# Ledger of designs, part 30: VHH binders against Putative pumilio homolog 16 (APUM16)

Target 1, 332 residues: Putative pumilio homolog 16 (APUM16), of Arabidopsis thaliana (Mouse-ear cress) (q9fie9)
Amino acid sequence: MANNNSFSMSTMFNTIQEILNEEPLTVPSPPSRGGYSLFHIRKAEMDIQRIFNFMTGSEDLKDDISVLDTGTLMWMASLMTSDCDYFMVITTNKNGSKTLQKLMGMSDDMDVFFFEAIMRLFIHVMTDKYASYVTIQGMRVFQQDKRELMYDQILRYACFLAGDQYGCIALNEIITDLDDPYYRDQLLDIVANNALLLSNDAYGNFVVQHVLKLRDSRCTRNIADKLCGYCVELSFKKYGSYIVERLLEAGDVPMATVVLDLLACKTEMLIRLARSEYGNFVVCKALELTNEILTADLFYGLVNRLMPYRHLLHRSPRSKIATILDSMSVPN
Short names: E, the ipSAE of ESMFold2; O, the ipSAE of OpenDDE; V2, 0.75 times the mean of E and O plus 0.25 times the DockQ between their complexes.

## First folded at step 18 (VHH; framework vhh_6fv0_2)

Design y3 (from w3 with E103S G104D Y106T D107R; at its last read DockQ between E and O 0.50; V2 from the best seeds 0.00; counts 0 for: pae E 2.1 > 2, grease 24.7 > 24.2, SAP .672 > .668)
Fold by OpenDDE, fold request of step 23:
Structure y3 (fold): chain B 332 residues (1-332), chain A 123 residues (1-123)
Amino acid sequence: as target 1 above (332 residues)
Amino acid sequence: QVQLQESGGGLVQPGGSLRLSCAASGFTFSDYWMSWVRQAPEKGLEWVSTISGSGGYTSYKDSVKGRFTVSRDNAKNTLYLQMNSLKPEDAAQYYCAKDSFYSDSTRYPFDYRGQGTQVTVSS
């Protein structure tokens, strides 16, 4: 009955965390686990600490890594990924993350360790400020089969990631870096399909904005479709207004979608929007763009709806809308 | 079958404290990372904190850092969340969640969660 005393690196991790948190960790005396000589444990602990220091302490890591032999690097990779706690401590460290990113792609054999660790802790890594970059790097340098598996996870959790403070950033980077149209399109579809939800989310809105900036016609159209009927409501909100502005700028179809929403809403609502903190920019942009591209029907539609209330719009500080309307009232 | 049962929620004043507990059964508790998630009215499920199987690693949402502490007792199969300096924005239904691995067919990372416990923060 081989008591596989799996040396829970958790104890080492706790020690490292304690060291990092400057509070003198009263290292609970390791229970006298009989078999590994105190020496071996200490050596292992020392190695773990050394690796941690190496990974997290060096600004000039490039030079240091270059001097390490492949065997050592493999050993390091193995050790770093042997314990999830330890791996996370390194990857969530700013410098540790950077160092890991440099190690990734150096060897396919080494990448197996990193891949497995990332996959095991996928959500935790992807939602961390610094660790997420390790995943991003993996998506760049790993073999195709590994990347595909990672893509599957990303797709699976795309909405969750989009709504996460750091996940949204990682997701945006991944979307940008994606070379495979299949996976890219799927991600874009997920974003588009959830555009309304994400646009109303504190972090998700950044993903929607980012995707719109990519100027993918299909995706943009899909987003416009999903936001159809909601543009006015979104425009009252800070982040929503940005999304709507981006839609206006994205092309004729998205522009038309937004403008039609503006034209379809109640007059009172439109005027409120035009006078609102964020909505005034949307309405102004709509007027400017429809005028610029000579979409006469849409432009004059807006003008006609707003013109009777120009006096109210003049009362708004720095109302560009009023200025535009005034320019239209001059009888040639 | 995975079972998670949250408790310890209640009404507190701003600045107050609560300690949530989660009793786990139906799986080897120590082998899994555990998380606390919460859902406020009209908001989606949000991650709050995570703790590794051994307890050696913990992470927190930025907004709760320094105020909340996650811990676990593997001998008792229990997860804890100490919440200090509670704010109105912390009011939510709190859930403990078992970690979902890539091999799991879960749609959401925290699909394995309990019924939750209500935390209300009011003056």
Scores: ipSAE 0.741, ipTM 0.914, lowest interface PAE 0.6, mean pLDDT 88
Fold by ESMFold2, look of step 24:
Structure y3 (fold): chain B 332 residues (1-332), chain A 123 residues (1-123)
Amino acid sequence: as target 1 above (332 residues)
Amino acid sequence: QVQLQESGGGLVQPGGSLRLSCAASGFTFSDYWMSWVRQAPEKGLEWVSTISGSGGYTSYKDSVKGRFTVSRDNAKNTLYLQMNSLKPEDAAQYYCAKDSFYSDSTRYPFDYRGQGTQVTVSS
C-alpha cells in the first residue's frame, strides 16, 4: 500500500495551469519545434514549463530523448512527479503519455519516481484515456516487486475500474497482458463473482465479454453459475443480452445452463423474450446452437414452446426464429 | 469526524443550470482531492468529476464535460459543481466525496458521507 502523503502545491503550480490554457509570453523561446530542440535543452533551461513543452511536444521527441544525458532525464523524472498536478497534467496529455511511456523502463532509479506517482494517483490515472497507458506500460517494464503492488491495487478496485468508460479498457488490456497465474486467476475470479453486476453495466459488460473470449474453462463455468437464474432478465437488456449470447457460445455447459434458464420460464415470458428488441437474438442463437444431435432435447424444448406462436414471430421479420421454425414439422 | 454536507439541488427545466455546494469539516480539506458522484434511480453510483487538493487539476466524465465545472474554495472548505445545460439523464442524487484510496474498509475509492442533494430535471 502506498504512503498516504498530503497533496502538495508547488510555486510552479499555477504556471502549469496557465501554460495549458494560454500561450505564455514569459517563455524566452516561442513554443516551436526549434525552441525545444537539443540546443535549448540545457540544465539551466530545464524548468517545469520547458519540461511540460518537451513532454507534450511533437511525436519526433524520441530522438531528443536519446541525446539527453542520464542526469537530465533523472531531473525531469523527479520534477514532473514532484507534484500530483504536474504529473496528471502531463500524463493526461496524449503526447505527454506517449513520451512518458518511452522514458519508463530506461532506468530502475527513474522508474521509482514514476511508480510512486502512479500509485499515489492510481484511480485517477487508470480512468483516464491516455494516462491509463502509462500504468499499463509500468506493469510491463517495472521491477517485479513494483508490479506486484500494482496488481494488488488492480484486484482491490477491479469492479470500480470495470464500470468506468476508460477504466474498463485499461482493465481489459491488463487482463490480456497478465501472465502471472496467481494474479490472473484472482482477477478472473473477481470478474466472475461480480458477473451479474458487471453484465448489467454499460462498461462492465465489455470486461465480462473480454474474459469469456479468453476461453478459460474454470472462469467461464464460474460466470455461468453466477448468472444462472438471471439469463431471461439479462436477455431483455441491451448489455445483458450481449453477455448471454457470449455465454451460449462459450461451451456446452454454459450453453446448457442458459437454455435451461430459458426453458424454466413460462411460455408467455419466452414468447415475449423472443419478440423483444434484444432477447430475440438470444433465443435465435439458442436455437441455432442446440440444433445438433447431442442437444436435441434442448432444441425441441425450445421449438415446442415457440412453434404454436410462429405467426407472431413472423411479424418480427428481422429475426431468424420464424425461419428456423418453418423448416420443421409442426408439433401438437 | 469527517462531515460532508451537500446543498443547492432542486428542480430545473432541461437546459437550465444549478450550482451545488459541499461544506466539508473534520479533516484538512486542502490536503484531499474531492469528487462529485451521483446516483440515478435504478442505477449504481456514478463518478462525475474530480478536483485536486489545490484546484489545479480537474477531470470530468465525458457525458458532462463542457457542461459541468468543478471548483473549490479551500479558505471556506467548500466544494462546488456548476451544472449548465442540464439534461434529463443528469437527474440524480448528488454526493460530494473525499478520496479514500488507502482505506482498508472499502473497495470504492471515494468516501461519500452526506445525505446528498437531489437534482431533478423536468419540463
Scores: ipSAE 0.633, ipTM 0.858, lowest interface PAE 1.6, mean pLDDT 83
ESMFold2, look of step 18: ipSAE 0.612; ipTM 0.848
ESMFold2 (binder alone), look of step 18: mean pLDDT 79; pTM 0.800
OpenDDE, look of step 18: ipSAE 0.407; ipTM 0.762
ESMFold2, look of step 20: ipSAE 0.606; ipTM 0.844
ESMFold2 (binder alone), look of step 20: mean pLDDT 79; pTM 0.800
OpenDDE, look of step 20: ipSAE 0.474; ipTM 0.789
ESMFold2, look of step 22: ipSAE 0.588; ipTM 0.838
ESMFold2 (binder alone), look of step 22: mean pLDDT 79; pTM 0.799
OpenDDE, look of step 22: ipSAE 0.529; ipTM 0.818
ESMFold2, fold request of step 23: ipSAE 0.557, 0.534, 0.529; ipTM 0.828, 0.818, 0.815
ESMFold2 (binder alone), fold request of step 23: mean pLDDT 79, 79, 78; pTM 0.798, 0.798, 0.801
OpenDDE, fold request of step 23: ipSAE 0.712, 0.101; ipTM 0.903, 0.613
ESMFold2 (binder alone), look of step 24: mean pLDDT 79; pTM 0.800
OpenDDE, look of step 24: ipSAE 0.464; ipTM 0.788
ESMFold2, last read: ipSAE 0.501, 0.538, 0.531; ipTM 0.805, 0.820, 0.819
ESMFold2 (binder alone), last read: mean pLDDT 79, 79, 78; pTM 0.803, 0.800, 0.795
OpenDDE, last read: ipSAE 0.729, 0.080, 0.017; ipTM 0.906, 0.622, 0.367

Design z1 (from v1 with S100L; at its last look DockQ between E and O 0.32; V2 from the best seeds 0.00; counts 0 for: pae E 2.9 > 2, unsure alone 64.2 < 65)
Fold by OpenDDE, look of step 18:
Structure z1 (fold): chain B 332 residues (1-332), chain A 123 residues (1-123)
Amino acid sequence: as target 1 above (332 residues)
Amino acid sequence: QVQLQESGGGLVQPGGSLRLSCAASGFTFSDYWMSWVRQAPEKGLEWVSTISGSGGYTSYKDSVKGRFTVSRDNAKNTLYLQMNSLKPEDAAQYYCAKDLFYEGSYDSPFDYRGQGTQVTVSS
């Protein structure tokens, strides 16, 4: 009955306490995963605390990575990934994350340890401020088979990650870095299909905005389609208004979609929107863009609906809409 | 079969406190990281807090740091979330979620969650 003494956080703390008591720390042998018996690595002199200090130390220690032999690095990688708590402590540290990113890609054998740790803790790593960059780095330097597995996880949890304060940042970086059209398109489809939900989310809206900035015509159209009929409601909201503005700027089809929503709503609602804190920018942008592209029908449609209420629009502080309308009333 | 049952939700005033509980069964509770997630109306699922199997590691969403405390009793197979200084923006359906086995396969879904417990914050 092999006492699988699973390395735990409690074991780590006990070990640290033992170090403090000057007794030789018996580093629990990482579970012998694949062929590299920790016993063969002569330089077993680094304890858990030393590794932590090395990983989380100042940038000046970066030069020390180059001095470490491959065996030592493999041992370190194995030890760091042998316990999920320990791995998280290192990866969630700003310097630890950076150091780990530097170690990634140095060896395919080492990358196996990092990959497995990331996969075991995928959501936890991706939703952490610093640890998420480790995953991003993995997506850059890992072998294709590992990256594909990571992509599958990203796709699976895309909406969840988009709604997370750090996950959304990581997701945006991954979207930007994606060089595989298959995975990129799938991820964009997920964002587009969930555009309404994400647009109404405090963090998800950043993902939608980011995707719109990429100027992918297919994705942009899909987003426009999903938001069709909801642009007015979104425009009353701070982040929603940003998305609607981005749609207006994204091209003729998305612009038309937004403007048609503005034209289809009740006049009272349109006027409320034009006078609202965020909606006034949307309406103004719509007027400006439709005027520039000479889509006469859309522009004059908006003007005709707004013009009877120009007196109300003049009472609104900082209203550019009123200025636009006044410029139209001058009979040549 | 994995079963998670949340409890402890309710109506509280701003600044009030609640303690959520999650009873777990159908798996070795101590071997799994556990999380709290929440879903507000018309919003997506968002992460709130995580605790490791041993309880030695904890993590929190920035907006709840200093206010919420996650803990677990492995002998009772129970996860807890102490919520203090509650704000209106904390109002949501709260779910207990089972995370990946740290030594296990990658197939463990994050979506093992209970039916949830409703937290309402209203003056």
Scores: ipSAE 0.104, ipTM 0.625, lowest interface PAE 2.3, mean pLDDT 84
Fold by ESMFold2, look of step 18:
Structure z1 (fold): chain B 332 residues (1-332), chain A 123 residues (1-123)
Amino acid sequence: as target 1 above (332 residues)
Amino acid sequence: QVQLQESGGGLVQPGGSLRLSCAASGFTFSDYWMSWVRQAPEKGLEWVSTISGSGGYTSYKDSVKGRFTVSRDNAKNTLYLQMNSLKPEDAAQYYCAKDLFYEGSYDSPFDYRGQGTQVTVSS
C-alpha cells in the first residue's frame, strides 16, 4: 500500500479539539498494569491525546519514559511540538514541564524539536510560571550553538521579561546561572543601562535588586551612574529606597554619588525625605556611612542641612536621624 | 488597515459581571494570538489574558484566574473577555492586543491600537 497511516486526519482533528478544550489538563491516575499506556505502543498509534496523558501524568510516568525506545520518543517529540497549542498546553502544566525537562538532553536530534518550539514561542514560554523552566533547562543541556541563540533572545527581550511577573523570576534564574562572561556581561549591562526604568517597574525592580546582590563592581558602578540625579525620587518609594540603600552600601563611589544627589536637592525636599516613610532610612544610612574622616565633607553637608530642623524630625515615629543629630550637639 | 475596537465596559458593582468585546479587522484574525491588557489610573500596562489563534490555549494573570474567561469567535473576528466577580482592583482601561510575537518575528510582543474600554467598579 502507498500509505499506511493508522490515524485519519478527521479523527485526529476531532480528538485534538476535545483535548485542547479541556483545561487545565488533570493528572490522571496511572493505568492498572495491563491497561493502555505508551509501553509497547507503535509510532502509528501515537496521538496527541496519549501524549498529553503521558506528559502530564503522575511521577510513575517517569518509569514509563525509561522503557520507551528512541524512535517512539523522537516521534512523540515531533508530535507534541507540531502545533503551538499542543506545546503550550503541555509546558504550562506543572507535571508537563517537569516531564519535558527530563526528556531534554536525552538526544540532540530530539532537542531540535524542543529548541524550535521554544524559539517560536519564546515570549510565551518565558512569561509562564512552569514553561519558563523548560527554557532554563534547555540552556543547561542543549548543544552550544542552540544555547547561544537562546542567550541572544534573552538579551533582545531582557527588559520585557524583567517587567513580567514570571519573566522577572526566570530572568533572575538565568542571571544567577550564567557563567559565560560574554553573555553575562551583556545581560548585566542591559539591566544597568535600563536601571531607572526597571527600578520604577512593579517587577523590574526585583531584577535590579538581584543584580546588585551579585556585587559585580562594574555593574554596580553603571547602575549608580544611571540612577544619578534620581536618588531622592527613588528614596520616597518602597523598592526605590531599598535600591538606593544597596547603592550606599556598595562602595565609596556609589555612596558618594547617592549622598551628592541628596545634597543637591532643596533643603525643604531633603527634610520631607528625612521625615518620609522610606526616605528616612536612606538619610539615616547616608549619615551613618559618611561619618568617617575621609567623608567628613559629605557627613557635615548632611548635618548642616538637617540640624536646623531637628525638632521636626523628632515627630517621625521611628526616625533615628534626630538621635544622630542630638549626639552632635553634645561636647566630647 | 489593522483596526481593533473595544467595547462592553461600564460601571458595575463589586461582585458583578461585564463582558468585553473587541472587533478586529484588516488582518487574518484567526492567524494571531490575542491578548487583553489593562491600565489602571497612574499604573503601567498590565497583561490580563491571552488566547491562541484557534482558541485551544488560554492563559491568565494569577489575580484573575477563575474569575475571567477569554474567548474568541473567529467567524466574527471578535475577541471576548467575560469578567465575573469583579473587584475594585479590576477597574482599568482595557485594551485588546494582537500578539505579534508568534514565531518571534516582531520587535514588540503585543500590538494594541484601539482606544480601549473603561471598566469602573463601584457601588
Scores: ipSAE 0.386, ipTM 0.732, lowest interface PAE 2.9, mean pLDDT 81
ESMFold2 (binder alone), look of step 18: mean pLDDT 78; pTM 0.791

Design z2 (from v1 with S100M F101Y Y102S; at its last look DockQ between E and O 0.35; V2 from the best seeds 0.00; counts 0 for: pae E 3.1 > 2, unsure alone 64.9 < 65)
Fold by ESMFold2, look of step 18:
Structure z2 (fold): chain B 332 residues (1-332), chain A 123 residues (1-123)
Amino acid sequence: as target 1 above (332 residues)
Amino acid sequence: QVQLQESGGGLVQPGGSLRLSCAASGFTFSDYWMSWVRQAPEKGLEWVSTISGSGGYTSYKDSVKGRFTVSRDNAKNTLYLQMNSLKPEDAAQYYCAKDMYSEGSYDSPFDYRGQGTQVTVSS
């Protein structure tokens, strides 16, 4: 039978053990004041390359890293975090990120190295596709004092992260996992207080949408309040229209807030919105959701403004607005 | 005084190339990571690329990976961005920015930027 995984793991272990057991050729006493001989400098670069190859190699070949002794693992943690470039090259690699996540939580002493490296590089780690998951893992497995410092950084940079392609994904993962009410409520408040800015952002809108999916009543009301007066403007835009539709769906109070915004604009603007690429979906959803006896004032407010112009609305094959108006048995 | 001066922008056709430069002064250039950011007419400020103080680590926005190459010459205090296979979507004002200290701590990203250089991509 083939021993492919055993053979590969043995080769990988031997390479790491060779690095750990290698002795310098005729080396001076280590300088207490810093510096190394040229031989030690060359060896340190070789050691980093071997650690990089180990950390970034196939997950199948290194699944049993727990068999390495604590001294070996501590040495690896110290060396890979000794330089910002080393840490970033390893953690931005898909396999390097996964392997580092396996090492985290094994030892509080090793975790100090990882924590300090993450904090030094926080923004760059959090905005990377793979390295951001190293930070997320730290928040799952580090001691409470370290986690609190990490949440402080998350809160400080929340808007910046929300506006980044990978930062927004990492931030949403953190929001999903966060169960401490003190930090969770502060993070949700930052998102809500910046809802207008984020809703207009190519990546920040996904954070606002994610927060609305949590169905936190206080946060949803705060977002609706911050967007009040801007719902028509947002509804003309691809990202903004998604947010407005989510608010319409989020409950009676957010829905009423949106519909009152729609009713507050001039009829000419409302018709322009109803005919627009993105706004037609907002107006249609507003009609569908207010078509109930308890919201009849909102529904007929919209209908009365739209009805005289329903022929202009028939030309939009993706809009159901005209269908709704025609069901009211009104003249053409 | 930190001073950053971008140059090398211009008009190119789609598929063309440009090389941007950023002359830095007023700080120890090799001690700092450097970034390129851009601002298009329809977008806010957008990160493009980052290079570490030594040049040993580089990163790129996904839409420019494989087309753009960031580099630096620490002896000349100069940051570069080689832009190949340019697309209309790349048209923007490009800025170089002082990033973090090489030992990895700072309060706000991109606090210092130059005046920028314009890249225009049109037929």
Scores: ipSAE 0.380, ipTM 0.736, lowest interface PAE 3.1, mean pLDDT 82
Fold by OpenDDE, look of step 18:
Structure z2 (fold): chain B 332 residues (1-332), chain A 123 residues (1-123)
Amino acid sequence: as target 1 above (332 residues)
Amino acid sequence: QVQLQESGGGLVQPGGSLRLSCAASGFTFSDYWMSWVRQAPEKGLEWVSTISGSGGYTSYKDSVKGRFTVSRDNAKNTLYLQMNSLKPEDAAQYYCAKDMYSEGSYDSPFDYRGQGTQVTVSS
């Protein structure tokens, strides 16, 4: 009974992982696919290892890509994308990701393989530190039809990606690179509509901040609207305070929105905020900006509310607020 | 129809351990990558861990690396998440999610998830 040593890409992957990972991966038994001759298995194993080494090797090997013929590159692309585990091992490798990015865009035919692999593993790729750049590169070099499909996936998972440690970075890059107004606006709308949730998230807040930095008036306004009534609460929080500060800096309308929230809250709350670890910066910035733009009503509104408690504010080593208030009390 | 059923959640003290299970049916379990995702109150859904169909590839959120271990038993159509050294920030509803394409299609990851199991970490 011929020991049908069935060649499994998963077995190859496990071998590679065992080489790469210090911790022994418990190799699940590969499903018995049909009788590849020992020779074919060896050749295939050799090829997989060679490709892996090529892809994950040092930058000095970059010159070698230019020497490879189109057929070889196509074969490599096909092999790399034929197994999802293998593809992930390459793409999640720092050098592998870089090499893959270089291969992308060389041929439309080859890009089909990469596109399909990315789409199959879209969330996994997008939430990986290095693999996400492969998607970003795809968004740059792939044909329009493929990019549109990728955009659809990005839109669908935008909020999820925003809340991910690496996804948020990738998302910000994609937002920055987007040249299609339709998709850009939709993505900005998703961020704006979820601004409160994202602002309270450890990673999502970076996306909101990034979007605010783009100075899209529509998006900024929408974010301000969504955060209206929550600016005080957000300002007590580390990441929230950053968002509120960005809103203050984003223009007159978002600034007014924040300041009105500050003015609408209870005096006790305002004073607490002014003395808080993060909120003091928000209040200070609000005072500075309202004074600069000569929005007299907003500025004096804040001053009048804070002034009776200036003695408390002086006791706070963290606050420039007291200094601002003192400058106002000097009767010319 | 794809069905996913999570279990194993509960109340645990900080530093404690839980083992979550997910029973899968309605699809060829071994052909799909599976993930654990979680949602804490007032927070969005976040990815926790992924395991490939064969189990040869695993990935983890940085905050859970070294503490959580994802595994699967394809013969039993079951996904597992061993959670050790639990922290208060790990408290959430945990969901099992199907997150890989079927051959020839680009199915959206996480289209199928269970009802979830609640993990509470409190002293």
Scores: ipSAE 0.129, ipTM 0.618, lowest interface PAE 3.0, mean pLDDT 84
ESMFold2 (binder alone), look of step 18: mean pLDDT 78; pTM 0.789

